# VH-VL binders against RNA-binding protein 26 (RBM26), part 28

Target 1, 75 residues: RNA-binding protein 26 (RBM26), of Homo sapiens (Human) (q5t8p6r532to606)
Amino acid sequence: TKLELRKVPPELNNISKLNEHFSRFGTLVNLQVAYNGDPEGALIQFATYEEAKKAISSTEAVLNNRFIKVYWHRE
Key: E = the ipSAE of ESMFold2; O = the ipSAE of OpenDDE; V2 = 0.75 times the mean of E and O plus 0.25 times the DockQ between their complexes.

## First folded at step 20 (VH-VL; framework fv_siltartoxatug)

Design cc5 (from y2 with heavy chain Y101W; at its last look DockQ between E and O 0.80; V2 from the best seeds 0.83)
Fold by OpenDDE, look of step 20:
Structure cc5 (fold): chain C 75 residues (1-75), chain A 122 residues (1-122), chain B 107 residues (1-107)
Amino acid sequence: as target 1 above (75 residues)
Amino acid sequence: QVQLQESGAGLVKPSETLSLTCGVAGGSFSNYYWSWIRQPPGKGLEWIGEIYHSGSTNYNPSLKSRVTISVDTSKSQFSLKLSSVTAADTAVYYCARSPFWSYTDTGWFDYWGQGTLVTVSS
Amino acid sequence: DIQMTQSPSILSASVGDRVTITCRASQSIDSWLAWYQQKPGKAPTLVIYKASSLESGVPSRFSGTESGTEFTLTISSLQPDDFATYYCQQYDRYPLTFGQGTKLEIK
């Protein structure tokens, strides 16, 4: 249910912008910016796996930046 | 096979607006970013900006204030407008395609137009 | 912006030669690097993407490698059709940027 973002420009790496983008895919239960000490990192947690899958399968770039990388988070 | 073709005036006066259109044939507009790239005579390549089929754009900061890229999916076209041109804007202008699907690898240009020379001169 | 420093600017070689062109990024770009071939009066054509992936239809004598921020394009045995100008291009982040180019000319 967790997606990890990388290469998020710092000016875009905030709760408001990420929430706005990812809320379209489902319910966010957690959102962390500057994840793991990376100012370009973020962690997005959805309520369900299906919601997270929908997000990572989107044909729209995150925050209109196609170089923001989206990975399944590995715990 | 997908083909890209630039069109527009090849001569523009200083301070005027450069206007080009790229026609896309033989392929889908979706799942691709569409870019403009220019090359001054005898020089290297400069990325101008891009547009997604949904209309989202990104521009090179060096040109952002003067650049507008638009798309017309009904005509399989996208366009470039560059305002306040000077001699420094004289170049061959290329339109190009970049694959994009989900959040996988993307950012190279797999198909290019033939390019069109735009000369800025009084 | 990420600067791509390409070298050499001009490379003279003969048919059958093994040649290498280098591109260095000003910062890490992972493997997000492409190589293009451009002949006079023509548009660039894609040769390599993701640092080492050969584009469909490109001869196997072309190859790409990466080490840190350094990338190389190698032609194992030059053919007459290979004399052209080559460009590297990073796509790690905006704005997309190109190297200055390497003109590969016949000796």
Scores: ipSAE 0.877, ipTM 0.959, lowest interface PAE 0.6, mean pLDDT 96
Fold by ESMFold2, look of step 20:
Structure cc5 (fold): chain C 75 residues (1-75), chain A 122 residues (1-122), chain B 107 residues (1-107)
Amino acid sequence: as target 1 above (75 residues)
Amino acid sequence: QVQLQESGAGLVKPSETLSLTCGVAGGSFSNYYWSWIRQPPGKGLEWIGEIYHSGSTNYNPSLKSRVTISVDTSKSQFSLKLSSVTAADTAVYYCARSPFWSYTDTGWFDYWGQGTLVTVSS
Amino acid sequence: DIQMTQSPSILSASVGDRVTITCRASQSIDSWLAWYQQKPGKAPTLVIYKASSLESGVPSRFSGTESGTEFTLTISSLQPDDFATYYCQQYDRYPLTFGQGTKLEIK
């Protein structure tokens, strides 16, 4: 299942940086930067719902920036 | 309920270092951002920076070359050091708490200390 | 940096008046805005977060609205306790920034 990021500073919105944070929670199946034409957006897909749930429920700021938003992605 | 209290010297000489401590009583120290915010007399508010219980910091770029914020979780305290002060650094200094309820619920300040005036004068 | 511009700087009003204070962001901040009240010699206190959510214990005569990059704090019927300086604060991105304040005083 998929998580959508918003407000990622463009200079940090790359596969290497996002993988640093999100791979801790499980296996990443898909990782798209600048998602849907938004230079501050990204899509993160985990292999399982439980991995995605663990990630969105984390108390660790993404890339030391607590204003990076994490949402459940809605198709 | 949670209470924040600033302490430190109220008078600092120009070019020296301003040093303050915020004591936190009642409530969890973990999973909150702890900030310093200042207000020159009769003027508005300026965010100085913040620290998480992990020790991770973010600073206002306008001050970052002179600011250090640190935390001592065993004492439920965090501190501010501001180097090379001038008269422009005279202000009431507040410590404040910002919750991290979720990635979409963070950023406002729900508890503030009473504030302490620091005067920079020879 | 996101600049927050408040208007008016000073607002004179009488008890019972409906009062409106405006805050404009220099760029889009979605709903990531808070309002604070500050009385002389005291720390600020939270009134509203997320542009329109009322903090616990704050009277219902306070409300917040947003339209684009403009945010409004409204007091529907001004009480003596409401004379203070009001600040908006954005938390969309670093650095956190405040408006310059609106002093609400007795006419």
Scores: ipSAE 0.806, ipTM 0.934, lowest interface PAE 0.7, mean pLDDT 93
ESMFold2 (binder alone), look of step 20: mean pLDDT 92; pTM 0.951

Design cc6 (from z2 with heavy chain Y101H; at its last look DockQ between E and O 0.86; V2 from the best seeds 0.84)
Fold by OpenDDE, look of step 20:
Structure cc6 (fold): chain C 75 residues (1-75), chain A 122 residues (1-122), chain B 107 residues (1-107)
Amino acid sequence: as target 1 above (75 residues)
Amino acid sequence: QVQLQESGAGLVKPSETLSLTCGVAGGSFSRYYWSWIRQPPGKGLEWIGEIYHSGSTNYNPSLKSRVTISVDTSKSQFSLKLSSVTAADTAVYYCARSPFHSYTDTGWFDYWGQGTLVTVSS
Amino acid sequence: DIQMTQSPSILSASVGDRVTITCRASQSIDSWLAWYQQKPGKAPTLVIYKASSLESGVPSRFSGTESGTEFTLTISSLQPDDFATYYCQQYDRYPLTFGQGTKLEIK
């Protein structure tokens, strides 16, 4: 249910912007910016696996930046 | 196979607006980013900006204040406008296609137009 | 911006030669690097993407490698059709940037 973002420009890596983008895919239960000490990193947790899958399968770039990488978070 | 073709005036006066259109044929317009790239005579390549089929744009900061890229999906076309041109804007202008695979590898240009020379001169 | 420093600017070689062109990124770009071939009066054509993936239709004598921020394009045995200008291009982040080019000419 968790997605990890990388290469998020710092000016875009905030709760408001990420919430706005990812809330369209489902319910966010957790959102952390600057994840793991990376100013370009973020962690996004959805309520369900299906919601997370929908997000990572989107045909739209995150925050209009196609170079933001989205990975399944590894526990 | 997909083909891109630039069109527009090849001569523009200083301070005026450069205007080009790229027509896309033989392929889908969706799931690709469409870019403009220019090359001054005898020099290298410079990325100008891009547009997604949904209308989202990104521009090179060096040109952002003067660049507008638009898309007409109904005609499979996208356009470039570059305002306040100077001699420094003289170049061959290319339109190019870039595959977009969701949040995975993307950013290269697999198909290019033939390019069109735009000369800025009084 | 990420600067791509390409070397050499000019490379003279003969048919059958093994040649290598280098591109260095000013910062990490992972493997997000493409190579293009451009002949006079023509648009660039894609040769390599993701640092080492050969574009469909490109001869196998072309190959790409990466080590840190250094990338290389190698032609194992030059053919007459290979003399052209080559460019590297990073797509790690905006703005997309190119190397200044390497003109591969006949010795």
Scores: ipSAE 0.873, ipTM 0.958, lowest interface PAE 0.6, mean pLDDT 96
Fold by ESMFold2, look of step 20:
Structure cc6 (fold): chain C 75 residues (1-75), chain A 122 residues (1-122), chain B 107 residues (1-107)
Amino acid sequence: as target 1 above (75 residues)
Amino acid sequence: QVQLQESGAGLVKPSETLSLTCGVAGGSFSRYYWSWIRQPPGKGLEWIGEIYHSGSTNYNPSLKSRVTISVDTSKSQFSLKLSSVTAADTAVYYCARSPFHSYTDTGWFDYWGQGTLVTVSS
Amino acid sequence: DIQMTQSPSILSASVGDRVTITCRASQSIDSWLAWYQQKPGKAPTLVIYKASSLESGVPSRFSGTESGTEFTLTISSLQPDDFATYYCQQYDRYPLTFGQGTKLEIK
């Protein structure tokens, strides 16, 4: 249920900005900015797989930046 | 078979506004970014900016204060306005299409218009 | 901004030669790089995207490789139709930027 973001411009990599985009797809249960020591990284966790799948399959760029990458997170 | 065609005045006076339209034949506007790119004679390529079918834009910071890109999906067109032009804005102007297949599969230009020369001269 | 530096600026070669054009990014761009071919008076056309993926209809003599921030376009056996100017383009982040071009001409 976790999505990993990469290439987030550091000035946009904050909780309020990421929540602004991702909360439209479902309930966020975890949101970590600067994930794993990467100022351009983030971790987004939805309550359900279906919500996460909606987010990664979206036709809308994250924060009007199509180069922000969204991946399934793997442990 | 997507085709892009630039049109507009080929001669613009200094300090005036350069205005171009790109007609898009075939294909859908959905899932594509529509860009303007220019090439001064004998020189390389410069990305000006882009627009999504929603109207969302991104501009090259070097030009942002002078650039407006807009879209009219009902006419299958998008446009460029570049204000306060100087001789440095003389270039061939291209419109181009960039897919947004997924968050990890976007950013190249798969179709280009033929280009139109715009000369800024007094 | 990410600067893309191409080398050489001009490359003279003969039909049948193996040629290599290099593009270096000023910082890491992963594999987010495309190559374009442009003939005089014509628009650029896509050759390679994602550093090494060949665009549909492009001959297999074209290939792309990457190492760190250095990207290479190779034509394994040059054909008459391949004489053109080649540009690389990064799409890692805004603004999108191009290399200054490499003119491949008949020796």
Scores: ipSAE 0.795, ipTM 0.930, lowest interface PAE 0.8, mean pLDDT 93
ESMFold2 (binder alone), look of step 20: mean pLDDT 93; pTM 0.954

## First folded at step 21 (VH-VL; framework fv_siltartoxatug)

Design dd1 (from cc4 with heavy chain Y101H; at its last look DockQ between E and O 0.75; V2 from the best seeds 0.81)
Fold by ESMFold2, look of step 21:
Structure dd1 (fold): chain C 75 residues (1-75), chain A 122 residues (1-122), chain B 107 residues (1-107)
Amino acid sequence: as target 1 above (75 residues)
Amino acid sequence: QVQLQESGAGLVKPSETLSLTCGVAGGSFSRYYWSWIRQPPGKGLEWIGEIYHTGSTNYNPSLKSRVTISVDTSKSQFSLKLSSVTAADTAVYYCARSPFHSYTDTGWFDYWGQGTLVTVSS
Amino acid sequence: DIQMTQSPSILSASVGDRVTITCRASQSIDSWLAWYQQKPGKAPTLVIYKASSLESGVPSRFSGTESGTEFTLTISSLQPDDFATYYCQQYDRYPLTFGQGTKLEIK
């Protein structure tokens, strides 16, 4: 249910901005910026797998930056 | 299967606006970024900017104050305006397609137009 | 901005030679690197994307490798059609940037 973002410009890596994009796909239960000490990283957790799948399959760039990467999170 | 073709004036006076249109034939217009890239004669390539089918744009910061890229999906075309041109803007201008397959699979240019030379001269 | 520096600027070689062209990024770009071939008076054409993935229709004598911030394009046995200028391009972040080019000439 967790998605990991990489390459988020640090000046845009904040809860408000990321919530604008990702809340369209479902209910966010966790949102961590600067994830794992990476100022360009973030963690997004949806309530369900289907919501997370919808988000990672989206045709919309995060924050109008298509080079922000979205991965399934590996525990 | 996709074909891109640049069109517009080949000669532009200094301080005026360079205007180009790229017609897109074949294939989908959606899920692609549409870019302008230029090459001064005998020199390398410079990315100018891009537009998505939704109208969202990103520009090279070195040119951003002078660049406008627009899209008209009903005509399958996108355009470039570059204002306040100087001799330094003389180049072959290419339009190019960049897929957005996924968040981890985007950024190269798989199809290019033939290019059109634009000369800035008084 | 990420600077892409190619070497050599000009490479002279004969048909049948194995050649390598190098591109160095000014910072880490992971594998987000493409190679293009351009013949005089023509648009560039894609050869390699994602550092090592061969574009459809490109001959298998072309290959790409990466190590850190250094990327190479290798042609294992030059053919007459391969004499052209080659450019690398990073797509890790905006603005998209190209190397200055390597002209591959017949010796």
Scores: ipSAE 0.793, ipTM 0.928, lowest interface PAE 0.8, mean pLDDT 93
Fold by OpenDDE, look of step 21:
Structure dd1 (fold): chain C 75 residues (1-75), chain A 122 residues (1-122), chain B 107 residues (1-107)
Amino acid sequence: as target 1 above (75 residues)
Amino acid sequence: QVQLQESGAGLVKPSETLSLTCGVAGGSFSRYYWSWIRQPPGKGLEWIGEIYHTGSTNYNPSLKSRVTISVDTSKSQFSLKLSSVTAADTAVYYCARSPFHSYTDTGWFDYWGQGTLVTVSS
Amino acid sequence: DIQMTQSPSILSASVGDRVTITCRASQSIDSWLAWYQQKPGKAPTLVIYKASSLESGVPSRFSGTESGTEFTLTISSLQPDDFATYYCQQYDRYPLTFGQGTKLEIK
């Protein structure tokens, strides 16, 4: 249910913008910016696996930036 | 095979607006980013900006204030407008295609138009 | 912006030679690097993407390597059709940027 973002420009890496983008895929239960000390990192947690899968499978770039990388988070 | 073709006026006066269109044939317009790239005579390449088939755009900050890229999916075309041109905007202008997939890298240009020379002169 | 610095700017070589063109990024770009070939009066054509992946239809004498922020394009044995200007291009982040080019000419 967790997605990890990388290479998020710092000016885009905030709760408001990330929430706006990802909330359309499902219910966000947790959202962390500057994840793991990376100013370009973020952690997005959805309520369900299906919601997270929908987000990572989207045909739209995250925040209109096709170079933002989206990974399944490894615990 | 996919083919791109630039069209528009090859001569523009200073302070006016450069206007070009790129027609895409032989392939899908969806799931690709469409870019404009220019090359001044005898010089290197400069990325101007891009547009996704849904209309989302990204521009080079060096030109952002003067650039507008638009798309017409019904015609498989996308266009470039560059305002307030000067002699420095004289260049061959290329349109190009860039693949975009959810789980793959993206950002290279696999197909290009033949390019069209635009000269800025009074 | 990420600066891409190519070297050399001009390279003179003969048919059959092994040649290497270098591109250095001003910061890490992982493997997000492409190479293009451009002949006079023509549009660039894609040669390599992802630093080392050969584009379909490109001869196997072309290859790409990466080490840190340094990338190389190698032609193992130059053919007459290979004399052209080559450009590297990063796609790690916006804005997309190109190297200044390397003109490969006949010695």
Scores: ipSAE 0.858, ipTM 0.955, lowest interface PAE 0.6, mean pLDDT 96
ESMFold2 (binder alone), look of step 21: mean pLDDT 93; pTM 0.954

Design dd2 (from cc4 with heavy chain S102D; at its last fold request DockQ between E and O 0.92; V2 from the best seeds 0.87)
Fold by ESMFold2, fold request of step 22:
Structure dd2 (fold): chain C 75 residues (1-75), chain A 122 residues (1-122), chain B 107 residues (1-107)
Amino acid sequence: as target 1 above (75 residues)
Amino acid sequence: QVQLQESGAGLVKPSETLSLTCGVAGGSFSRYYWSWIRQPPGKGLEWIGEIYHTGSTNYNPSLKSRVTISVDTSKSQFSLKLSSVTAADTAVYYCARSPFYDYTDTGWFDYWGQGTLVTVSS
Amino acid sequence: DIQMTQSPSILSASVGDRVTITCRASQSIDSWLAWYQQKPGKAPTLVIYKASSLESGVPSRFSGTESGTEFTLTISSLQPDDFATYYCQQYDRYPLTFGQGTKLEIK
């Protein structure tokens, strides 16, 4: 249910901006910016797998920046 | 496969606006960024900017104040306008396609137009 | 902005030689790098993407490797068709930037 973002420009790596993009795919239960001490990283957690799947399968760049990477999170 | 072709005036006067169109034949317009790249004679390549089929743009900050890129999906075209040109804007201008297959599979240019020389001269 | 620095600027070689061209990024770009070949009067054509992935239709004598911020394009046995200018390009972040080019000439 968790997606990991990398390469988010630090000036855009905030809760408001990321919520704008990701909330349209489902219910966000957790959102962490600067994840693991990486100012360009973030963690996005949806309530369900299907919501996360919709988000990672989107044809829309995150924050109009196609170089922001989205991965399935693996602990 | 997909083909790209630049068109527009090859001679532009200083202070005027350079205007080019790229016609796209074959392939899908979606899931690709459509880019302009230029090369001054005998020099290297400079990325100008890009547009998605939705109209979203990203521009090179070095040119941002002078650049407008537009798309018309109904005509399978996208365009470049570069205002207030000087001799430094003399270059071969290419249009190019860049895939956005997924969030980890994007950013190179797989198809290029043949290029068109634009000369800025009084 | 990420600066891409290529070396050498000009490389002279003979048919059959093994040649290498180097590109160095001013900061880490992971594997987000492409190589292009350009003949005089022609558009660039894609050779390598993701640092080491060969584009479809490109001869297997072309290969790419990376080590840290250094990237290498290798041609294992030069053919006459390979004499061209080669550019690297990073796509880690905006703005997209290219190296200044390496001209590969017949000796």
Scores: ipSAE 0.803, ipTM 0.932, lowest interface PAE 0.7, mean pLDDT 93
Fold by OpenDDE, fold request of step 22:
Structure dd2 (fold): chain C 75 residues (1-75), chain A 122 residues (1-122), chain B 107 residues (1-107)
Amino acid sequence: as target 1 above (75 residues)
Amino acid sequence: QVQLQESGAGLVKPSETLSLTCGVAGGSFSRYYWSWIRQPPGKGLEWIGEIYHTGSTNYNPSLKSRVTISVDTSKSQFSLKLSSVTAADTAVYYCARSPFYDYTDTGWFDYWGQGTLVTVSS
Amino acid sequence: DIQMTQSPSILSASVGDRVTITCRASQSIDSWLAWYQQKPGKAPTLVIYKASSLESGVPSRFSGTESGTEFTLTISSLQPDDFATYYCQQYDRYPLTFGQGTKLEIK
């Protein structure tokens, strides 16, 4: 249910923008910016796996920046 | 398989607007970014900007104030407008395609048009 | 912006030679690096993407490597068709930027 973002420009790496983008895919239960000490990192957690899958499978770039990488979070 | 072809006036006067169109054949606009790239004679390559099939755009900050890229999916084409041109805008202009299949790797150009020379001269 | 610096600017070589072109990024770009070949009067054509992935249809004599911010394009045995100008391009972030190019010419 967790997605990890990388290469998020600092001006885009805030809770408001990320919440706006990812809320369209489902319910966010957790959102962290500057995740794991990376100022360009973020962690997005959805309520369900299906929601997270929908997000990572989207054909739209995150916040109109196709270089923002989206990975399944590895615990 | 996919083919890109630039078209538009090859001569533009200073201060006027450069206008080009790229026709796309043999492929879909979906899941690709469509870019304009230019190359002044005898020089290197400069990325101008891109557009996604949904109309979302990103521009090179060096040209952002003068650039407008649009898409017309019904005509299978996308366009470039560059305003207030000067001699420095003389270049071969290429349209190119960038795959966007997933969130892990994107940003190279796999198909290019043959390019069209645009000369800015009074 | 990320600057890409290629070396050498001009490279003279003979058919059969092993040649290497280098591209250095001004900052980390991970593996988001592409190489293009351009012949006079023609558009660039993709050779390598993701630093080392060979584009479909490109001869296997072409290869790409990476080490930190340094990237190389190698042609194991130069063929007549390989004489051209080569460009590297980063796609780590906007704006996309290219190296200044390396002209590979016949010695």
Scores: ipSAE 0.912, ipTM 0.967, lowest interface PAE 0.5, mean pLDDT 97
ESMFold2, look of step 21: ipSAE 0.780; ipTM 0.927
ESMFold2 (binder alone), look of step 21: mean pLDDT 93; pTM 0.952
OpenDDE, look of step 21: ipSAE 0.891; ipTM 0.963
ESMFold2, fold request of step 22: ipSAE 0.795, 0.795; ipTM 0.931, 0.931
ESMFold2 (binder alone), fold request of step 22: mean pLDDT 92, 92, 92; pTM 0.952, 0.951, 0.952
OpenDDE, fold request of step 22: ipSAE 0.909, 0.909; ipTM 0.966, 0.966

Design dd3 (from cc4 with heavy chain Y101F; at its last look DockQ between E and O 0.83; V2 from the best seeds 0.85)
Fold by ESMFold2, look of step 21:
Structure dd3 (fold): chain C 75 residues (1-75), chain A 122 residues (1-122), chain B 107 residues (1-107)
Amino acid sequence: as target 1 above (75 residues)
Amino acid sequence: QVQLQESGAGLVKPSETLSLTCGVAGGSFSRYYWSWIRQPPGKGLEWIGEIYHTGSTNYNPSLKSRVTISVDTSKSQFSLKLSSVTAADTAVYYCARSPFFSYTDTGWFDYWGQGTLVTVSS
Amino acid sequence: DIQMTQSPSILSASVGDRVTITCRASQSIDSWLAWYQQKPGKAPTLVIYKASSLESGVPSRFSGTESGTEFTLTISSLQPDDFATYYCQQYDRYPLTFGQGTKLEIK
């Protein structure tokens, strides 16, 4: 249910900005900015797998930046 | 197979606006970014900017104050306007397609138009 | 902005030679790099994307590799059709930037 973001411009890597994009796909149960000490990284957790799947399958760039990467999180 | 074709005036006076249109034949307009890229004669390539089918744009910061890119999906076209041109804007202008297949599969240019030379001279 | 620096600027070679062209990024760009071929009077055409993935229809004599911030385009046995100018392009972040080009010409 977790998605990992990379290459988020640090000035946009905050809870409000990321919530603008990701909350449309479902309920966010966790959102961590600067994930794993990476100022360009973030972790997004949805309540369900289907919500996370909608988000990673989206045709919409995160924050109008298509080079922000979205991956399934692997623990 | 998709085909891209640039059109517009080949000669523009200094201080005026350069205006080009790219016609797109074949293929889907969605899930692709549509870019303008230029090449001064005998020189390398410079990315000008891009537009998505939704109208969202990103521009090269070096040009952003002078650049407008627009899209008309009903005509399968997108356009470039570059204002306040000087001789430094003389170049071959290409339109090009860049896929957005996923957040990890985007950014290269898979199809290019033939290019059109625009000369800035009075 | 990420600067892409190509070397050499001009490379003279003969048909059958193994040819290597190098592109160095000014910072890490992971594998987000493409290579293009441009013949005189023509638009660039895609050769390689994601540093090492060969575009459909491109001959298998072309290959790409990466090490750190250095990227290499190799033509294993040069053919007459391969004489052209080659450009690398990063797509790690905005603005998209190209190397200055490497002209591959007949020795």
Scores: ipSAE 0.824, ipTM 0.937, lowest interface PAE 0.6, mean pLDDT 93
Fold by OpenDDE, look of step 21:
Structure dd3 (fold): chain C 75 residues (1-75), chain A 122 residues (1-122), chain B 107 residues (1-107)
Amino acid sequence: as target 1 above (75 residues)
Amino acid sequence: QVQLQESGAGLVKPSETLSLTCGVAGGSFSRYYWSWIRQPPGKGLEWIGEIYHTGSTNYNPSLKSRVTISVDTSKSQFSLKLSSVTAADTAVYYCARSPFFSYTDTGWFDYWGQGTLVTVSS
Amino acid sequence: DIQMTQSPSILSASVGDRVTITCRASQSIDSWLAWYQQKPGKAPTLVIYKASSLESGVPSRFSGTESGTEFTLTISSLQPDDFATYYCQQYDRYPLTFGQGTKLEIK
């Protein structure tokens, strides 16, 4: 249910922007910016696996930036 | 095989607006970013900007204030407008395709138009 | 912006030679690097993407390597059709940027 973002420009790496983008895929239960000390990192947690899968399978770039990478988070 | 073709006026006066169109044939317009790239005579390549089939755009900051890229999916074409041109905007202008498949690697250009020379002169 | 610096600017070589062109990024770009070949009066054509992946239809004598922020394009045995100008291009982030080019000419 967790997605990890990388290479998020710092000016876009805020709760408001990320919430706006990812909330359309499902219910966000947790959102962390500057994840793991990386100013370009973020952690997005959805309520369900299906919601997370929908987000990572999207044909739209995150915040109109196709170089923002989305990965399944490794616990 | 996909083919890209640039069209538009090859001569533009200073302070006027450069206008080009790129026609896409032989392939899907969706799931690709469509870019404009230019090359002044005898010089290197400069990325101008891009557009997704949904209309989302990104521009090179060096040209952002003067650039507008638009798309017409019904015609499988996208266009470039560059305002307030000067001699420095004289270049061969290319349109190019860039694959985008979800959040995999993306950003290279696999197909290019033949390019069209635009000369800025009074 | 990420600056891409190619070397050398001009490279003179003979048919059959092994040649290497280098591109250095001003910061980390991971493996998001492409190489293009351009002949006079023609559009660039894709040769390598993701630093080392050969584009379909490109001869196997072309190869790409990466080490940190340094990238190389190698032609193992130069053919007459290979004389052209080559460009590297990063796609790690906006704006997309190219190297200044390397002209590979006949010695």
Scores: ipSAE 0.887, ipTM 0.962, lowest interface PAE 0.5, mean pLDDT 96
ESMFold2 (binder alone), look of step 21: mean pLDDT 93; pTM 0.955

